# Ledger of designs, part 29: VHH binders against Probable endonuclease 4 (nfo)

Target 1, 285 residues: Probable endonuclease 4 (nfo), of Persephonella marina (c0qri1)
Amino acid sequence: MVKIGAHVSSSKSLDLVFDRGREIGADTIQFFLSSPRSWHWKERSDEEKELFIQKRRETGISPVIAHSSYLFNLASSDPVLRKKSINGVIRELKLCEELKIDYYVIHAGKSKGLKESEAVKNIIDSVKEIFSKVKLKHTFFLYETLAGQKGEIGKTTDELAQLMEPFKKENTGVCVDTCHIYSAGYKINDEEGFYSYRSELSKKIGLENVKVIHCNDSKTPFNSKRDRHEHIGEGSIGYKGFEFFLNDEYFRRLPFILETPKTADWDIKNMERLRRLIRTAPVAQ
Key: E = the ipSAE of ESMFold2; O = the ipSAE of OpenDDE; V2 = 0.75 times the mean of E and O plus 0.25 times the DockQ between their complexes.

## First folded at step 18 (VHH; framework vhh_7zox_3)

Design q01 (from j01 with Y101H; at its last read DockQ between E and O 0.93; V2 from the best seeds 0.85)
Fold by ESMFold2, last read:
Structure q01 (fold): chain B 285 residues (1-285), chain A 123 residues (1-123)
Amino acid sequence: as target 1 above (285 residues)
Amino acid sequence: DVQLVESGGGLVQPGGSLRLSCVASGFTFSDHWMGWVRQAPGKGLEWVSDISSGGSTGYADSVKGRFAISRDNAKNTLYLQMNRLKPEDTAVYYCAKEPYHDSSGYLEYFDYAGQGTQVTVSS
């Protein structure tokens, strides 16, 4: 069956993500390991970690996904910020491995006045340093596709292909955010546009390296270069774009994570909307 | 260990005011985002307000213009002045360390919260 879920609160204790996922009927969950706007790191007790592992087993919610802090910039030419970012990613990945978290999703970095090529080189150097200090046995490190807001690296398949190239032997991959790629100029709510994007991913990255779908509609129009998530069917992408992903031979096997606005019971509503788009017939047509 | 102790709750008439306090210990208070979250009966946790280490403030739409968050770093104390209280403000109010909310106000993270203080707004 297609795994549909949402980003849930990790407030108070990490194990509660499973209770919160269950409450909304999620098959799969994503959460932050620490505050995404603070450099401070909360050490977790052995009791909390043990409870996390127990609840993962008991609920059967899978895959389990962590999203990185928004403060990290692996492209930074500022040595203090870059060192803090590298150390932060190392800390988060070590916890992911300890908790057997399946995927770690990160925004690769921002150029901030650097040429694209130099920003990409800095990210690659940072990730090389990260992998020299942490070995991923279970967790996959995933670059997220980005909308192309000022200086973001990861808005095109070419950029992602460059970032992936040195790490073919490592647990790495890509997370595709539907709002981000739509805003970046990929017309995924059109049949020709969707299959063109799919073909581009296959050729440049390898489709098998896409591991997670962030399933978000968009408040802004096509090619806006803006990252503003909207409820499924209420934004510029509309139901059609999600139908293509949910019924694709490969993408349907991936976890679909909602990062849509969450007031009231909107996670439940959005998951219902997605489930209604799933067909039982073969995807190829 | 981290401790957050809320006080100042009580019963108040609609349109009334209350001032909540939260005394913090076990960490360097001045280095952290602090905030208030609340839980109405039968409901989940709701972000109310937060304040950065530097004093920048944020408010949920439901309380904007009526509530004022502040901090006294010398006293390790967080405050919430609540004015023009409405029945829908009835909840247990918690002081939270390092809260983070999404664009809709959904509380995605906090490190710790206290035991809470009850606020009841009833005629």
Scores: ipSAE 0.742, ipTM 0.887, lowest interface PAE 1.2, mean pLDDT 93
Fold by OpenDDE, last read:
Structure q01 (fold): chain B 285 residues (1-285), chain A 123 residues (1-123)
Amino acid sequence: as target 1 above (285 residues)
Amino acid sequence: DVQLVESGGGLVQPGGSLRLSCVASGFTFSDHWMGWVRQAPGKGLEWVSDISSGGSTGYADSVKGRFAISRDNAKNTLYLQMNRLKPEDTAVYYCAKEPYHDSSGYLEYFDYAGQGTQVTVSS
């Protein structure tokens, strides 16, 4: 069975993400552990943590995904910002391990004027420091594919391969965002482009290292280098782009997370749209 | 412990005004984003307004031009001036610590909220 869900609010208490997931009929969920625009950290009570674990069992929602703060920049040339980012990631990962969250998704960083090679090096060094202080037993640390906005690292498979290389023995992987890769220049909305990208992932990253699909259409055209999510089928990607992923022999085994605009019942609608694209038999390679 | 205590709600006619207050304690109020969220009958929590530590403000489209958020850091108090109230503004209003909303204005997170104060707009 294909797992389809959405990013849900984690307001007030983390255990409520399961209630909110249930409300929309999600198989899997993603949420923030803290405010993604604040450096302040909220310590969670033992009661909250226990309730989180309990509700997960009761609802059967799985896998469970956390998204990192938007403030973090592991590539930053500013030592203060980079250190704050590292420490922020460490705190979030420790909580993920404690709660047995399956995947932690992060935007690796932005060069902010650095050369790409320097930014990549900074990210690698940051992650080395993180893993020196956090041992991941359950949670996987996932680099998200990025749209290619100014300075973003992770916009190409080559960049991701470089980031992944030093950590082959760690719980690391990739989260593929359909909007981002489309915006970055991967033509996934047609069959040739999809299989080209799949082949490239297989060769450079390894398909087994792709753990999550962020399923978002794009408000902007192909190769726009912009990150603007749209409802499924309403953007420039179109239904075919998602159909390829949902029916692929490997990708259909992964969780599909909607980060589409959240108004009214659009999460439910978008999940339904995705489910209608699923075929009984997968497309074999 | 973090405490947020809302007050100022009540029953008003359409076109009326209310001023909500929230008194915060248990944390450094001045260092945090603060905001208001509300829950109408049969609906989920929605973001109404927020204000940064520096005083930058944001408003949901539904309340823009009618509501005004402000803060008094010396008093650890958050305010929401609500003018030209409409029946659709009827809800329990909560003071929220470190709220976050996405670009569409959808509430994605807050740390803490109070018990809320009821606002009813009816003729």
Scores: ipSAE 0.914, ipTM 0.957, lowest interface PAE 0.4, mean pLDDT 96
ESMFold2, look of step 18: ipSAE 0.728; ipTM 0.880
ESMFold2 (binder alone), look of step 18: mean pLDDT 87; pTM 0.882
OpenDDE, look of step 18: ipSAE 0.737; ipTM 0.877
ESMFold2, look of step 19: ipSAE 0.737; ipTM 0.887
ESMFold2 (binder alone), look of step 19: mean pLDDT 87; pTM 0.881
OpenDDE, look of step 19: ipSAE 0.680; ipTM 0.858
ESMFold2, fold request of step 22: ipSAE 0.733, 0.723, 0.720; ipTM 0.884, 0.879, 0.880
ESMFold2 (binder alone), fold request of step 22: mean pLDDT 85, 85, 85; pTM 0.856, 0.857, 0.856
OpenDDE, fold request of step 22: ipSAE 0.911, 0.909, 0.910; ipTM 0.955, 0.955, 0.955
ESMFold2, last read: ipSAE 0.703, 0.731; ipTM 0.871, 0.883
ESMFold2 (binder alone), last read: mean pLDDT 85, 85, 85; pTM 0.862, 0.861, 0.857
OpenDDE, last read: ipSAE 0.910, 0.913; ipTM 0.955, 0.956

Design q02 (from m01 with Y101H; at its last look DockQ between E and O 0.61; V2 from the best seeds 0.00; counts 0 for: pae O 3.1 > 2)
Fold by OpenDDE, look of step 18:
Structure q02 (fold): chain B 285 residues (1-285), chain A 124 residues (1-124)
Amino acid sequence: as target 1 above (285 residues)
Amino acid sequence: DVQLVESGGGLVQPGGSLRLSCVASGFTFSDHWMGWVRQAPGKGLEWVSDISSGGSTGYADSVKGRFAISRDNAKNTLYLQMNRLKPEDTAVYYCAKEPYHNPATGYLEYFDYAGQGTQVTVSS
């Protein structure tokens, strides 16, 4: 069965993410471990952590995904910012391991004036340092595909392949965001474009290394290089783009996470829309 | 522990004004983003406004031009001046520490609060 869920708030207490997931009927959930725009780290009590583990067991929500702070830039040429980012990721990953969170999703970084090759090198060096201080036994470290905004690293499969190459023995992988790859120039809203991208992922990344699908429509047109999410079927991608992923023999086995605008009961509506696109049998290539 | 105590709510007629206050304790107030969120009957939490430590402000489209957020760091107090109130502004208003309204999704994805909120009712 295809697992469909959404990003939910971790406000007030981390364990509440399961309550919020249950309220919308989610099979899987994603959330922030702390404020995504603050460098302040929120310590979690033992009681909160225990309740988190308990509620996960009771609700059966799985897998559980954490999204990194948006402040982190592992490519930064500023040594202070880069070090802060590394330390921030380390803290978040340690908490993920402690809570047995399945996936940790991160935007690798932005070059901000650096050559692309230099930015890639900085990211690799940062991740090396991170893995020297954190041993991932349960959690997978996932690079998210990016939309291609100025300076973003991870907007192409080639970039992601470079980032992953040194860490093949580590728990690493990729999170594919449908809005981001569409904005980056992958034409997933038609059959030819979808299979072209799938083939490219298979060859350059390995399909087995794709662990999570962020399922978002796009407010902006194809190849816009912008990151603006839209409700399923309301954007420029359209239903077909999502139908291809949901009925693919491999991708249908992955968690689908909505990061769509949240007003009223749109999470429920979007999940229902996705579920309607699921066929009983996968589409064979 | 984070403490946030809201006040200033009440019943007003359409077109009226209110000024909300929030007194914060348990953390370094001046170092954090602060904001207001609200919950109308039968609806989820909605981001209203926020202000950075440096004084940069943001507003939901529904309140832009009518509401004004401000802070007094010396008093650890957050304010929300609400003018030209409408019936649709009726809600419980909460003071929030480090609210995050994601521009990519348009959703309030993270905030911390400890108060009971203050009721604002706009009715003729």
Scores: ipSAE 0.031, ipTM 0.541, lowest interface PAE 3.1, mean pLDDT 92
Fold by ESMFold2, look of step 18:
Structure q02 (fold): chain B 285 residues (1-285), chain A 124 residues (1-124)
Amino acid sequence: as target 1 above (285 residues)
Amino acid sequence: DVQLVESGGGLVQPGGSLRLSCVASGFTFSDHWMGWVRQAPGKGLEWVSDISSGGSTGYADSVKGRFAISRDNAKNTLYLQMNRLKPEDTAVYYCAKEPYHNPATGYLEYFDYAGQGTQVTVSS
């Protein structure tokens, strides 16, 4: 019932993400639409797009998630970088819509010397321009929670609420990354901390706007402001943090995507670890 | 219209050397990251090395110190010098356009195109 999967390679042809998801036993997948470190864009043929749709149907893998390029900074005060970023997001979202990709996950931006309020304004202006040029019918545009490395916008629920406010009538939402929020100061690995965070999400964003869980342990301690992913149960979050999410009435219905290190068969192992944490209700009397 | 043509593979003894070449066409070679990926018999694709448009290089731990990637932008050609070859280097080697590996794991998460490959076999 709980959909668990991983980030997979989109090398060569996009349709292969479904083969690669099946190979690891994933229920749901995430991938890049283009190189995340290059401004260059590969145009996709109609044949490749048709194969993508066919394999999606054949495998039944769902939801399908795209992650944005790491080069994009929608907050940038550099007009060349901001324009390139806006155009990059437009291209990626248009492809998402053509392929009926369910979620597009993005890091909102970095301030890079701006006041955070100015960075938030720049992101909002950028997203207004994006939505003026692409209409989302199927795909949801998701801001990812961030670890709080210097200048990152999206490290707190308050920041995400601000970013979402102008777009309540658009297909927008949030992706929660367990490593990022733990590093940003949300102590999700104990009961009090988890339910406090859940309540904060509900009040400030609305739980229904959380659409994807990035399910990563952390190599660094609580509140470190560092983004270093670790295998499930081997980091400082530990099994408890994941158990809370996997068994929550709302979060259990969302896709859980692993972005952990992939040496050996660790995607398979991490998915097994997550599955073992799902409670079976006792038989009623 | 993108074309990547690898050559230079062959059979060598352990400890030997080979130099692979990849001639590129159909795009502005000098603007792109290029790299080598390989597939051993019965295995998946593995990132070996990449090189930025500006010449910055990266290597998988398994080949670091033994392999050297380079590019000649005037000839639209990518190279891989492979020294001190081991039996575990046996694979088909592919030239890849715009490869991306996760720096934390070395996992090959993306490439645009790859050639048909050149076979490297290292055995006694």
Scores: ipSAE 0.735, ipTM 0.888, lowest interface PAE 1.4, mean pLDDT 93
ESMFold2 (binder alone), look of step 18: mean pLDDT 88; pTM 0.890

Design q03 (from n04 with Y101H; at its last look DockQ between E and O 0.11; V2 from the best seeds 0.00; counts 0 for: pae E 7.0 > 2, placed apart)
Fold by ESMFold2, look of step 18:
Structure q03 (fold): chain B 285 residues (1-285), chain A 124 residues (1-124)
Amino acid sequence: as target 1 above (285 residues)
Amino acid sequence: DVQLVESGGGLVQPGGSLRLSCVASGFTFSDHWMGWVRQAPGKGLEWVSDISSGGSTGYADSVKGRFAISRDNAKNTLYLQMNRLKPEDTAVYYCAKEPYHNPETGYLEYFDYAGQGTQVTVSS
């Protein structure tokens, strides 16, 4: 059975993500552990953590995914910002391990005028420091593919492969965002383009290291280098790109997470649109 | 501290024009994408337009062809020329640094849209 879900609000209490996921009929969920726009870190009580674990078990919603704060930049040449970012990731990963969250998704970093090779080195150094202070036993640390807006690191499979190389023995991997890779120049709504990208992932990263799909249509054209999500079927990717992922022998076993606009009941509608694209059911998961 | 100060709003009749300005300080303006967001009464934030550090522009469908974003890196100033204004454009307009798509709301959000904003009211 293909696992389809959405990013849901973590406001008030973390355990409520399961109620919110169930309300929209999600098989899998993603949420923030802290405000994406604040450096404030709220310690969670033991009671909240226990309730989170209980509701995960009761609802059966899985996998469970956390997304990093958008304030973090592991590539930063500003030592204050980079240290704050490293410490923020450490705190979030420690909570992920306590709650046995399956995946932690992060944007690797932005160069902001640095040469891309230097930005990659900075990210690797930052992640080495993070893993020196956090032991991942359950959670996988996932670099998200990015659209290629100026300075973004992680827009190509070569960049991701380089970021992962020092951490082959660690719980690391990749989250593929369909809008981001389409905007970065991967023509995934074309059969040859999709299989070319799939082959590139397999050869350069190892297909087994792709753990999560962010399924978002794109408001902007192919290769735009812009990150603007759209409802499924209403953007430039269209239904065909999602059909390829949903029916692929490997990708169909991964969680598909919507990050589309939340007006009205669009999460429910977008999930229904994705489910209608699945040609063969049941498929081994 | 990052500071964004919007100005140029006002009351205008349908079909009229306004030009908004945003003076930025506390960061290297020329290195960052900048944008405009707006909030209509009782509604959430809506992305209006953005402009890259290199001058490439984007627009929401609702404003394409009517609004034009620009920047003057020497003056650390972002502009929004608004033509053929409609009642639906009534909102507080905020200048924003480095827009991102927030998966919790599904809308574009900006980390540094602080300040009072500038009110645009389109009413006959």
Scores: ipSAE 0.025, ipTM 0.507, lowest interface PAE 7.0, mean pLDDT 88
Fold by OpenDDE, look of step 18:
Structure q03 (fold): chain B 285 residues (1-285), chain A 124 residues (1-124)
Amino acid sequence: as target 1 above (285 residues)
Amino acid sequence: DVQLVESGGGLVQPGGSLRLSCVASGFTFSDHWMGWVRQAPGKGLEWVSDISSGGSTGYADSVKGRFAISRDNAKNTLYLQMNRLKPEDTAVYYCAKEPYHNPETGYLEYFDYAGQGTQVTVSS
């Protein structure tokens, strides 16, 4: 069975993410560990952590995905900011390991004036430092594909391959965001473009290293280099773009996470739309 | 422990005004985003407004131009001036520490509140 879920709020207490997931009928969930606009770290109580583990067991929601703070920039030329980002990631990963969260998704960073090669180097150095302080036994560290906004690193498969190369022995991988790759210039909304991208992933990244699919439509046109999510079928990608992923023999085994606008019952609607696109038999390449 | 005590609610006619206050304790108030959320009968919590430590403000579309958030760090107090009130503004209003309205999803991602809230009723 294809697992479909959504990003849910972690407001008040982390354990509530399972209640909120269950409320919308999610098979899998994603949430933030801390405020994505604050450097303040919220210490979680033992009771909260125990409830988290308990509710996960009771609900059967799996896998469980954490998304990193948007404040972090592992590419930053500012040593203070980069160090703060590194330390922030370390704290989040430690909590992920403690709670046995399956995947940790991060935006690698932005160059902000640096040469691309220098930004890539900074990210690699940052991740080296992170892994020197945190040993991942359960959690996988996933680079998210990015839309290609100015300075973003991770907008191409080549960039991601560079980032992953030094850490082949670590629990690392990739989260593919359909809106982001579409905005970055991968034409996934037609059959040729989808298989072209799949082939590229296979060759440069390895399909086995793709662990999560962020399933978002795009408010902006193809190759816009903008990150604007839209409801499934309401954007410029359209249903076909998602149908290809959902019925692919490999991708269909991955968790699909909605990060679409949360108004009314759109999480439920979007999940239903995705489920309607699933066929009983996978499409062989 | 975080303490947030709301006040200033009441019954007003449509077009009327109220000013809410929230007194915070148990944390360094000046270092945190603060905001207001509300819960109408039969509905979930809704983000209303927030203000950064530096004074940057945000507003829900439904209250933009009518409500004004402010803070006094010396008094550990958050304010919400509500003008041109409408029946749909009827709700329990809560003061929140570190509320986050996700711009991508439009959903409340983070907040803490410890108070009982203050009831605002707009009715003719």
Scores: ipSAE 0.021, ipTM 0.425, lowest interface PAE 5.7, mean pLDDT 92
ESMFold2 (binder alone), look of step 18: mean pLDDT 88; pTM 0.886

Design q04 (from p03 with E104D; at its last look DockQ between E and O 0.90; V2 from the best seeds 0.70)
Fold by ESMFold2, look of step 18:
Structure q04 (fold): chain B 285 residues (1-285), chain A 124 residues (1-124)
Amino acid sequence: as target 1 above (285 residues)
Amino acid sequence: DVQLVESGGGLVQPGGSLRLSCVASGFTFSDHWMGWVRQAPGKGLEWVSDISSGGSTGYADSVKGRFAISRDNAKNTLYLQMNRLKPEDTAVYYCAKEPYHNPDYGYLEYFDYAGQGTQVTVSS
């Protein structure tokens, strides 16, 4: 059974993510722990945390995924911004551990005029500081593959391998976004391109370290270096790219999370489109 | 405790105007994004507008050019001026603390708190 779901609103109270996931028929969900554009943190009551855990059990929705704030830049050479980012990630990871959230997905950072090697070093130093303050017992810290916009770090498997190397003994891994890697130059919508990418992931990252698929089509063409998500089958990737992932012996065991435009009932429609592409018997999780 | 108290709703004819207010307490109002979300009968929550601590504004396409959000930090009060009202604007309007509407996806992804709401009814 392939786990298919979507990013849902976490407005008001975190436990409502499970109600919202049920409303759209999601097997798995992703959400923000706080406003992704604000440095302010809402302290959660014990009652809210208990209700979150209760609703997770009652709905059976799993895995559960949190996405980091967009404000964080672990690569920043601005010490104020970097310290705020580190502290923000620490707060979010501590809540993830309290709630037994399975995966925490982050955009590693932007170079902002730094050399790539300096940006990577800064990210590694930031993550070392984070892990000195937070011990991950349940949650995996996942670097997301990025499209390559404006100095993004994490657009290639080589960059991700570098970011992961110091943390082999930690709960770390990768989230693969289909739109991002397509825009970054991985031709996943044809068979040769898909298996070339899969082989590259296996050799440079280790396939077992890929934990989540962000399942998004692309409004922009192959290799555009732009991050514009589109409904499944209506973008430049098309159905074929998703069919490869959904029917792969390893990837089909991972949660597939939609981050597509949400007008009307499009999450429901996009999940149905993905489910129709599954050709093999699901592998039990 | 955070409190958000909306007022100013009512019954108005199409083409009319209303001004909504939201008095905030329990936090440093001037430090936060504030906004308006609404819920039409039988529908989910919809982002209407927001305003940053520094005064930068955003609007849903359906209200752009007709609604104006503003804030008075000295009075801890958020406003929504609603002009040229249409029957489609009929909803309960909520004041929200720290809302986030993703402009690329058209989706209200987050807010901290909302008030009890004020009813706006636009009919002839």
Scores: ipSAE 0.711, ipTM 0.878, lowest interface PAE 1.3, mean pLDDT 93
Fold by OpenDDE, look of step 18:
Structure q04 (fold): chain B 285 residues (1-285), chain A 124 residues (1-124)
Amino acid sequence: as target 1 above (285 residues)
Amino acid sequence: DVQLVESGGGLVQPGGSLRLSCVASGFTFSDHWMGWVRQAPGKGLEWVSDISSGGSTGYADSVKGRFAISRDNAKNTLYLQMNRLKPEDTAVYYCAKEPYHNPDYGYLEYFDYAGQGTQVTVSS
């Protein structure tokens, strides 16, 4: 069965993410471990953690995904910011391991005036430091594909391949965001473009290293280099772009996470839309 | 222990005004984003407004131009001036520590703590 879910609020208590997931009928969920715009860390109580584990078991929601803070920039030329980012990631990953969260999704960073090669190097060095202090046994560290906004690292498969190369023995992988790759210039909304991108992923990253699909339509046109999510079928990608992923032999095995606007009951609507696109038999290449 | 105590709610007619207050304790108030969220009957928590430690403010589209958030760090107090109140503003209003709302997603994604809330009722 294809697992479809959404990003949900982690307000008040982390365990509530399962209640919120169940409320919308999610098979899988994503959430923030802490405020994504604050450097302050909230220490979670043992009771909260236990309840988290209990509710996960009771609801059967799986896999469970954490999204990193937006403040983190592992590429930063500012040593203070980079160190803060590294430490922030370490804290979040430690909590992920403790809670047995399956995937941790992160935006690698932005160059902020650096050469791309320098930014990539900084990210690699940052991740080396992170893994020197955190041993991932359960959680996978996932680079998210980015839209290609100014300075973003991870907007191409080549960049991601470079980031992943030093850490092949670590629990690392990629989260593919449909809006981001579309905005970055991968034409996934037609069949040829989809299979082209799939082949590229297979060759440069390895399909087995793709662990999560962020399923978002795009408010902006193809190759806009902008990150603007839209409801499924309401954007410029359209239903076909998502149908290709949902019915692909490999991708259909992955969790699909909605990061679409949350007004009214759109999460339910979007999940329903995605489910309707699922065929009984996968498309084999 | 973190404590947030809201006050100032009540019953007002449409077009009326209220001023909410929140007194914080148990943490360094001045170091944190603070905000207001609300929950109307039968609805989920909705982000209303927030203010950074430096005084930067944000507002939900539904309250822009009508509500004003402010803080007094010396008094560990958060305020929400609500003008031109509408029936749809009826809700329990909560003071929240470190709230986060992503405009692209259109929902309250996170807060650390919230108070017990104060009831605001707008009715003729």
Scores: ipSAE 0.546, ipTM 0.816, lowest interface PAE 0.9, mean pLDDT 94
ESMFold2 (binder alone), look of step 18: mean pLDDT 83; pTM 0.854

